VHH binders against RCC1 domain-containing protein 1 (RCCD1). Designs and how they scored, part 12

Target 1, 376 residues: RCC1 domain-containing protein 1 (RCCD1), of Homo sapiens (Human) (a6ned2)
Amino acid sequence: MAEERPGAWFGFGFCGFGQELGSGRGRQVHSPSPLRAGVDICRVSASWSYTAFVTRGGRLELSGSASGAAGRCKDAWASEGLLAVLRAGPGPEALLQVWAAESALRGEPLWAQNVVPEAEGEDDPAGEAQAGRLPLLPCARAYVSPRAPFYRPLAPELRARQLELGAEHALLLDAAGQVFSWGGGRHGQLGHGTLEAELEPRLLEALQGLVMAEVAAGGWHSVCVSETGDIYIWGWNESGQLALPTRNLAEDGETVAREATELNEDGSQVKRTGGAEDGAPAPFIAVQPFPALLDLPMGSDAVKASCGSRHTAVVTRTGELYTWGWGKYGQLGHEDTTSLDRPRRVEYFVDKQLQVKAVTCGPWNTYVYAVEKGKS
Key: E = the ipSAE of ESMFold2; O = the ipSAE of ESMFold2 at other seeds; V2 = 0.75 times the mean of E and O plus 0.25 times the DockQ between their complexes.

## First folded at step 2 (VHH; from c05 with D101S; framework vhh_7sr4_2)

Design c05s (at its last look DockQ between E and O 0.56; V2 from the best seeds 0.00; counts 0 for: pae E 14.7 > 2)
Fold by ESMFold2 at other seeds, look of step 2:
Structure c05s (fold): chain B 376 residues (1-376), chain A 124 residues (1-124)
Amino acid sequence: as target 1 above (376 residues)
Amino acid sequence: EVKLVESGGGLVQPGGSLRLSCAASGRTFSSYAMGWYRQTPGKQRDLVADISSSGSTKYGDSVKGRFTISRDNTKNTVYLQMNSLKPEDTAVYYCAAEFSSYGLPWTEDEYDYWGQGTQVTVSS
């Protein structure tokens, strides 16, 4: 991972099923906490009730509502109902297994199939350091779904290099940097300007002319990051996971959270009013069905993104972590349970002189890999 | 986007029964987890019962065995059957909804939509 520098994984947010997320016994961790020190973890995949950890030596370990371990694991992908595991065989083939989460790694899997290992090489900054990229299978000709049929073929002409699943939708990044979406669309998470579902991958025409390097799918929202470090985001925004309305209208996020949850003297809550033309505050944007450009506070360039059910995390080129959205379990990492509708830097890593290299969100928690900053 | 309207509250004697209803408006009731919470005078809201979109249920300890939550997706309605009522059950009962496929909510903070509440009073 980092040359000579020690690295560690950190966790924060929901851990009410005992999943490892830090040092505490509690049900929530509000500030980043180191975990699994000294273990060479190359993949973290988290669901609501359990987390899968894969080491470079091929060990898979489960923590939370599911427990257990297995060897010869190349990759794992956790969803609440199902665990997908890619295992090395004695020959060149790999074995894809799908397990019911409640009995994962015990007895027989629900389904298994031999699959062709990846042969396309590594073309992103993190690809060389990481094994596998489920739910997209090696050779990019299929992906694993948490619902039967578990093996889902992809048209070869899509030339997929990354695929991410939200709660009801999929995002695909192709070899040319184009983005496709399909699945449920009722919260605008497909990015086509409608709320209609799409049965097959559909190109995001609004992003044509741009080259995307990363995609991330949340519960009902979507993010992509361009090769030049710009963030595009769309979908559901009831919890501020898109950082909308415009950045200028909700700079601190504290006002929006307090107004949404506090009562007036007569017992009524602060409410969204009709159109802004009548002198009322602009309405809260509940759904953004087209990609919106999002600027980080200091114009920092993004390189990686990950989404939970209702929150978003982004890593910058200089190793900073920004989070926003629903934060009531502490999954934003700001030492509180405040929700935000604007990006906020997670100061823990700055305070500890750590450079963030990777982020992976579960539905209600956040896992981060960070290394000590190099000395000049 | 979603509006919840509770009904069925009122005054009842100890040992009696009530059936609360919560009618939901919106485009996809069957995709919501639904819950009943109650707020006793001077206290925070407490869980009474939850029901997932698939029908899994969870109950508060003080009502288990006496109350039953159910749903009718054809009527966009969730019900709370309350039997063997006690004075300690006196509260405002709120209906709540969450659009999620991650199972039952862990805390009330996951619920996006709340009704205005219906009063239940258990007294002679």
Scores: ipSAE 0.014, ipTM 0.540, lowest interface PAE 8.2, mean pLDDT 81
Fold by ESMFold2, look of step 2:
Structure c05s (fold): chain B 376 residues (1-376), chain A 124 residues (1-124)
Amino acid sequence: as target 1 above (376 residues)
Amino acid sequence: EVKLVESGGGLVQPGGSLRLSCAASGRTFSSYAMGWYRQTPGKQRDLVADISSSGSTKYGDSVKGRFTISRDNTKNTVYLQMNSLKPEDTAVYYCAAEFSSYGLPWTEDEYDYWGQGTQVTVSS
């Protein structure tokens, strides 16, 4: 049947395993492309090699290195090695299943358990595909880990509202808008001012007094968005994923600020001169172990964020999408493969008169839900 | 930053062996996937071997069973042991590094850091 909802999902970035990102461009899509026209998708969860799509009717479908479909799916969460699926059970409880990705939905799951819903996890008709969903369980008392033990309890006092997993760390947003982090910290991704790992959830004291509305975890970086639309970002920045200056993006392939002593002023081949105001090399940041405030161009307010392994995407209150970081698979959506250490608006949506409502990053790709402007 | 320095190239007779080394700088070496690529003039680089941060390996079809990639995280070094060398193995061999949480790189475009290369020549 024809889809009656306004808007569509779009994809861009890496698709070398045949993941659906629009019509496909072999292994990469550099500009947003609509995907699955006429299908009412309410959740997209992507790993490096496959993507899980969940419809409002409860159909789960996999695309990429894994293929298959299942019914009565309430939610799905994809990692490279494992697929977590929350399904309607015969009784009032939901069934949490964990599948090996290469054989997902065929045979028996690696592990399954009935869970009692207490918080979010209901089917949503549209909107916030990221909020209150896997890997956080509906009870908000546990989350799914891609490494055994798959079921990880959370202290009830945390009152978790959102939980996001990076490659080696976790971020938790509680009901009061406070942020906790734990796991590996060697790239500053925990935000505590050290590079040490944390075995248990630890409050980000640098954010006390602020009410956060969203968290996002990348490979080795972290983002949160406050209720007032401010962005705080920390962790690894060698690819520009923090939108802070990096060495490899300070100059376009030419020697300007970073080699000021090599750039002659005489009649020989002179490269551009420039840098900091006093002629010193421009500062750059490889690791940011405390949350840093990030301003979007023109002071735009952020409402949603998502991170891949080395890129960051943010949706503004007015429906614009900004991306930055590593872009060599086209996952920034700028019609090229340029990496950026500054936020840049994805012009495709502006040019098409679309408002972005949701973004979900896989490790090397980006999925976006957008509607026509003026649609309710 | 990561800097990569290859060594161990040279001239060898068919059937001989060489061991390539790539010394990497940086405190995060243990988290990097490392690889060896090779290139003849006018051609794109071809995968020789990759090794993930956890030690998983992948080899190009033409070198399987003859070459072995390994790493020593204590010395920040990746090695390529090249046995049973053939004239078609003649190329410049490049070391590459990429920080990835999802196993081995798919293509050479995932590698952000490259060495200057070392020449291997196999002549009868």
Scores: ipSAE 0.000, ipTM 0.302, lowest interface PAE 14.7, mean pLDDT 81
ESMFold2 (binder alone), look of step 2: mean pLDDT 78; pTM 0.792

## First folded at step 4 (VHH)

Design f01 (framework vhh_8dlx_2; at its last look DockQ between E and O 0.43; V2 from the best seeds 0.00; counts 0 for: pae O 8.6 > 2, grease 26.5 > 24.2, SAP .67 > .668)
Fold by ESMFold2-Fast, scan of step 4:
Structure f01 (fold): chain B 376 residues (1-376), chain A 122 residues (1-122)
Amino acid sequence: as target 1 above (376 residues)
Amino acid sequence: EVQLVESGGGVVQPGRSLRLSCAASGFTFSSYGMHWVRQAPGKGLEWIGNIYYSGSTFYNPSLKSLVTISRDDSTNTLYLQMNSLRAEDTAIYYCARDYYDSGYFPDAFDIWGKGTLVTVSS
């Protein structure tokens, strides 16, 4: 019944594999570009080489290194190795299909399972609550991993509401607003104050007493947003994706430059030592191993967050988009390729009088849903 | 200062083999993972494969039987050996440096070469 003004999806950043980001030529889009006029897209999930678009009509379309389309689709999650698709069944059951990305929607899936879409007799106002989004299954008792085993059950005590996966780690938000993390920790991305990996979900004690509303996982960094609109961020900061200052910024005639910092990254030393567990990164490498409170310019409240491999995007309650981090493919949307170590508002949406409602990052690109501002 | 330069492209007959080279300069080559990527005329990029700093390789499954990636850290050179070339292999071939040694979930290609054109034609 109630009708909001029609919105549109915008894309920017890397599109060299043929991902849909507007003009369709070149490898980069530096300013937000409208996608499909008149198509009602309700879910965008992006990997580094392809993007999955799900419409409210139940159509799934792949764009980029993977191509194809499918019907009766309720949700999709794109990773580099796997595409997970949730299809509507004739009854209350849904069908989860997991495809190898390179053969997505062709032949038989690698794995398929019927999933009961239920929540266990709890809060269900008008049927919109607790509709889990991939990689968290609708039953909230298991999730899909891009690494074998692909189906991973959650302990019955974990009342999962949201689950997000980074390159090596996982973040889980429970029904009480508590945050759990596990997986690889060598870049501080688990937030427990150490660089050690965790095999099972571990409660982030640093966030106890606060109620979180959203979590987002990047390649090697983590973000959560509280119900009061505060941002907590931790993990890897070599490209400024935590909005922490780097030691090597260009300052009027100094020899220190942002690009020089990125070209001489100390990440090569970590690789030589055999990975995350062998020798911590040098002290001058910007790593934040516990959640840090981040203030947005002008004291704006946050409501949504999404992370790429090395960039971060946050939507405010007033419908503004802020981005920061590695920007060399234009994924920050500031009409340039400059990386930022502080949040900057994407002026395109302000200038076009658009209110941002959603953001989802691929590793190297950014997708945004925005609606026209009402005439007050 | 930091750059990658591809070479070895040209016109080749179908069914033949070709080896491409990528010369790296301005950074410690032995410390980085390297990738090969191609772009056919009018198409998007297609990832071919990568080689870790350790020498371990990961390939696009569709291309694994047709290509081999190797490196020579003493000469700062990356190689792509291609066998049984087909008309559909006509493309500009690029080498790229990876920020992280992440063969399954690449972080970013921070440096690209200008590319070398391979044309497979009779």
Scores: ipSAE 0.235, ipTM 0.674, lowest interface PAE 5.6, mean pLDDT 80
Fold by ESMFold2 at other seeds, look of step 17:
Structure f01 (fold): chain B 376 residues (1-376), chain A 122 residues (1-122)
Amino acid sequence: as target 1 above (376 residues)
Amino acid sequence: EVQLVESGGGVVQPGRSLRLSCAASGFTFSSYGMHWVRQAPGKGLEWIGNIYYSGSTFYNPSLKSLVTISRDDSTNTLYLQMNSLRAEDTAIYYCARDYYDSGYFPDAFDIWGKGTLVTVSS
């Protein structure tokens, strides 16, 4: 009968198109900032130029390059050109709509279809409706794509429970905790050990025997989290988004080192890229086409992950937030614009005595839900 | 130093066409994706489109039929052709360099030009 802790959403990173991201001014916010105080937001879905907010009361609001509002919204999923909206219908069915993002929810959608929640083997009253998390449809037999055809069937035997879309690929988590990937593979984002594209869902054999609980897809990288809290990550690492060694990437303080100058024997000034003192390049990984196990500091266990175009965010079992990758818009939340190729805790939440419960990344920003820590 | 300089702005009658240029210097132009964005008075930025190193273009769907982006790597110049101009096209037009050449979605804009003003007045 104890009351839940109050919670709030926070935002940081790019906001140059007018996206609400805390109280931010200008083009970017470098430290977590509270947003929409007093609003009970249950879904945040961000593209690079606008963000969709859904409240528990069913209000959908757009912020950024597109602005507008609608009611009776159960879920929303934003891509740069298209907004998918799941709305309550007059009967037991829900209405899936696909809108041109620039329409701002005015006029008519580009496409609409009635869908029903599909309860498969569940009888939990709290799960009375399979509200689905777009882009996976409630029936789990299709998903919405930001590129035509918008309705994409899935084989029923896949038994999908989560689906995430990256810029060019898809990840599917099934009911047994297995992971499938398909789409573009040229950056290793499919995780099959090759750079070949896959037209159809293909099982990640490297993860056989493990039970995954969460998947996340970024621009050209992929993440999954096991039930035991292990992180597996693969794909493109040019920006350090895999937390693997990368070329010409700054860690905390190493961005300054990339700008270090050296003096030639004639006294002239020369800038040097981040090599060893003897000039040999440090080893790095540009593409990781096979799942790699990632360790967090202090042996922390992960429970949630989210990816932007070139950064990664993870929530731990104890409510900490770790971020890494490209950070030049401040989307890593460390009060600077440095990029990292290793996980770093976002100290704002620790300093504020907040426990992070959810994270969702837009391509170039990060949104976080956090609650006050309990005391006794 | 890296520079982007827009030109070709000015006062134009409604219904006319206008071609803007962006002169690039200080970097290997042919290796980068390039973007056009605009900002109407009192409004936020509006992305117009981009062009990949291959010459492939992607456009804001609301502007797709009105604009054409091209590049000339021999002169390090980016172009924006605008047709059937209306008063709402009055804005400062900027060119911007993509941080990486993404090909599909706008990536990070790391270098911006100073902009050129286009005023559409009848």
Scores: ipSAE 0.011, ipTM 0.480, lowest interface PAE 8.6, mean pLDDT 81
Fold by ESMFold2, look of step 17:
Structure f01 (fold): chain B 376 residues (1-376), chain A 122 residues (1-122)
Amino acid sequence: as target 1 above (376 residues)
Amino acid sequence: EVQLVESGGGVVQPGRSLRLSCAASGFTFSSYGMHWVRQAPGKGLEWIGNIYYSGSTFYNPSLKSLVTISRDDSTNTLYLQMNSLRAEDTAIYYCARDYYDSGYFPDAFDIWGKGTLVTVSS
């Protein structure tokens, strides 16, 4: 057995439905709180009212407005109305189940289908075909949608390796590191420079020539991370979830009397308020329909990203966690309910000598996997 | 000020009916979906149901036969009708605005009222 550092999951933000995130005495937790000691969790998937935990041993447990457990679980994906579960079946096939969230794991699923891994590659004869986690299926030829039809085929030429769903849109990362988006675009979340919807996957031309390693989709915003650690972010910024100037930073703590709007050459929407230091209108960005490069403090490189409805979390190569956006439930992890339009490091993990390895956001909360730092 | 104010709570006898109101101000009420949520003493939140701007409703299955949600866009008011009240219905009742009425249910609430207490006792 290889030596393994102890690790634990932590949660913060909204927990008002009794999610295993705090003591259960309130609606929210403002600082990271450890959960499920001694359990080897490999997947956390959270919706607004409940969270699904999957162990490497195949146990699925639900916490919050839904409860229950099941075995032989390979993966789970939670949305507020729908729980998708991928289970080991008899033989080589896996069983995809779709459950109504209110009756999840009780009785019969809404829908189920056997899934056969067919993505075995000729350029990997020794290995099995692999793709990202749900909602992308293991075959990489389809994904799970929270709306019928639940099984949605993907064109084979896309060669998907990761797929993430926001509230109205989808992001797909292909094997070559290209990013595609489709769905609703009214908030600029597709990244094509317009607010038009796209019915089919459309390549993000603005990222051509770059190799992306990670995508994340929030309520109405999108993030990707390059193999070199650069962050590209786009979509709606009303709450500072893009880490671009917002009304709060542009206002000197006063309510805006009126709003002035104009567009940049890149199609981003620039607005102005009366909060500028010199009395001139201070600019802020409500919508960014093209990918914008975001620089973390200290020039840190990013490796992982996750998005909630109105917040963004990023893990760096050195194991730091940065959060920004809407923070009124404490989902930014800074011991307060302050919203931010710039990245801020979550000091809890630094103070505890923990290295963050993974982050997954529910709509209004944040779950983090961290290990003790290796000394030097 | 964007505000939601619940009213109509109080002490009621078991078996009675009660209608709660939620007065909305500071935003275009007719453009948003609205929800009712409750919290019994010492327990977590329980979602009751919603109503979209279109008038379409969806309810918690455990409460479906006991409650009705309606809205009056001309008065910016959300209503919760509760019938055949039981001691278990004692709770603080909140109205909440859906973050964005995109037709996706429910992904986000961005404002909440302070709540109105309903106590069901003999």
Scores: ipSAE 0.164, ipTM 0.632, lowest interface PAE 5.5, mean pLDDT 82
ESMFold2 (binder alone), look of step 17: mean pLDDT 82; pTM 0.825

Design f02 (framework vhh_8dlx_2)
Fold by ESMFold2-Fast, scan of step 4:
Structure f02 (fold): chain B 376 residues (1-376), chain A 123 residues (1-123)
Amino acid sequence: as target 1 above (376 residues)
Amino acid sequence: EVQLVESGGGVVQPGRSLRLSCAASGFTFSSYGMHWVRQAPGKGLEWIGNIYYSGSTFYNPSLKSLVTISRDDSTNTLYLQMNSLRAEDTAIYYCARDYYEDSGYFPDAFDIWGKGTLVTVSS
């Protein structure tokens, strides 16, 4: 590796199936560890037992319980049941291939389809044409599902910009910054104020009038980040992944937050304080069915979010990383296995004078892209 | 020290039955839900089923008629009974402790795993 690069990918958390997390010895990595030097990774997608890495040169590499490599890869999405790969064709067409994870990149895919980019991409919010991110297809008219049928069309009225899948639910961010959710709702993960499932995308009315820039789906919880840097979070909290008080805090867990802000069904905000008559912290919360406004320590603005099955990670405008939730595999990156029901800054990146630019969570691990502090 | 130790694996002929055991120590076994998970060569993890602290069981629908999970809280032991074994059942079998006593729907909510026991179905 003759060329030095200012940025590098780091990994931490569960690696018991041989997933690449730096030196990756044993089942867990508790502190951010540099991934193999010289890998020009532009996409990371992690399932429980394997991780898919896509390089800027178009190479796909699988690490963990699934192994193998492929060329001409533009994007990949890893789930436990299947691997979806978007490959560059000789023309403007891309080829979408879906493999059973157990036989990924070997033999015939379970399903394959040519995908043609939509000509209507002139309203690109970023002002530049960029490849779509799986599971949302580049045409923004369909997405890939881990359960048959694998190709799922989206209504023409939905101008999808981002789509993220949890274990049982989906979140969609449209070009106008509106958020839609559907799927299983038993854990409040849809954010509509009920525990009822939704068969079709439903507009999150509690967030209307706010412009969202990012959505993230965990196993059974949901996060969105506004264009102004505010975090809204809802769903299941048994591991503290919403930064709300929980009964299932690990030994030596962080103390609970004293206040939280909730969005009422009419979109109004209310601070939640107490939980005891003498001013003690709020009672333990297992389910939050409406979006709650979450403040980061020191009033930092959020720009990116990603969720694992039971943990949450947020990148700030200043390039800091905050993590919280279930931490028993070290996926929070705090050099321990303590679960947290409050956001904590990952000090590793601060200590190394690194600016965090991206974060991607697998169910039980975390991948981070960071760049050395500098002008550019 | 919290520990799970699987046993009972080995080579078995197609069509036969096999019972796996998982010995638990270092925690109050009767208070936790327990899971069985397997990994066949070259495949990802496959959830087999779980048993709650109450004794109620849930199974992967594709395996329900072929397996039975039980527990003996007096000996801190979890069991997996497998019937009509096929070559496709060749895998490393793991027992795992449920992080939450009532979260049996979510097979990725495990906090402690055993080392696994190899089952090879071959004639």
Scores: ipSAE 0.000, ipTM 0.263, lowest interface PAE 13.6, mean pLDDT 79

Design f03 (framework vhh_8dlx_2)
Fold by ESMFold2-Fast, scan of step 4:
Structure f03 (fold): chain B 376 residues (1-376), chain A 121 residues (1-121)
Amino acid sequence: as target 1 above (376 residues)
Amino acid sequence: EVQLVESGGGVVQPGRSLRLSCAASGFTFSSYGMHWVRQAPGKGLEWIGNIYYSGSTFYNPSLKSLVTISRDDSTNTLYLQMNSLRAEDTAIYYCARDYYESGFPDAFDIWGKGTLVTVSS
């Protein structure tokens, strides 16, 4: 019965399909704006054209190109092709339903299956069960894919805790804090040092000896956050979403030299420096095939990350939000449409004395949960 | 100098057909997926459909029997064929480019300025 301070969800970025984050008549929201009702939302999952909101009371609401509502929902995962919903059943059993996105919550689902939660696991000190979220199934033995076959089993040896999907790849965090990746690798998004695809989960050897707390998958880039607050990032960078130098920032007019630390497959670190295109060969990084250690300004520790298709968002231990990458729809929240190849703090939350607790990126927009800072 | 220019809009009577064109320049058109999107007055954007660089098409199911998307890579032109037009098809029609040539289209990096279609008697 702990009293939680009422927080609010905020949205910014692209909302041209009617996704709930538009204020007035616009297609874009450039500054964080409160959602109409945000205090009871416990899950946000966003596709490029619609967003799924799940409340603590078990209501699912769709906003955007897909619309509708459903009750008794424990979780939902939105992709462009399908919507996966986990519904509460009588007793410990849950019902997983998968709809084509265009007919979501109408008629018969494309596929449905009863799922029994796994009884074993580590509980938090308060006695709250730690449950995985979609697309990882509660049993941690399989996940939902946006392409047939929709049910994809995981090897029995994997003790999955978190699974995130990009456009062509998957990231898995296990109970020991190890990271696995598989799927398409043509943009370096698997982090194994090659551009080759992997058919099954492969351990990221470059991260061995480090304990990861979270993973996030973007369209074609990948992020993980260690239990000590370090950020590792790899994959496609043509929009600056890795915070590495890119050619494609015409709005900035000038590219400056930058430094990044990369992890080799043997765990060794590599320093790479981007350079100005001022008569020198352009040292722009389009693809980063190994995890690179990224430092936030002022040495802030990270606790949460989320990725859009071409942007990245990170929450710090002190409750600040940093964003970077492709910004032309306002999804970085800096009150402009400038793309960035460097982390920048979203000043809105600092100015309003809000502590950021969660961030969830859609492909072209950003959703943020924030609470008021306690009165001193 | 990357640009998309829609054309073919205008006033049309209900029940008639109309073809919209989108002329692309400044990039390798054949390497990109392309989309059609519309916005009716006072409403949000409605996705019509897309055509991948492979030529495969996917349509909004609500519009599937009414529209056909095609492309001519030799002339860098995207087309939207609309049949049996109704008053509710009155909208500004936009073409948009996929940001990257691989994977699912989940961001449009270049939009045209749109072409207005008015369906009235």
Scores: ipSAE 0.047, ipTM 0.580, lowest interface PAE 7.1, mean pLDDT 81

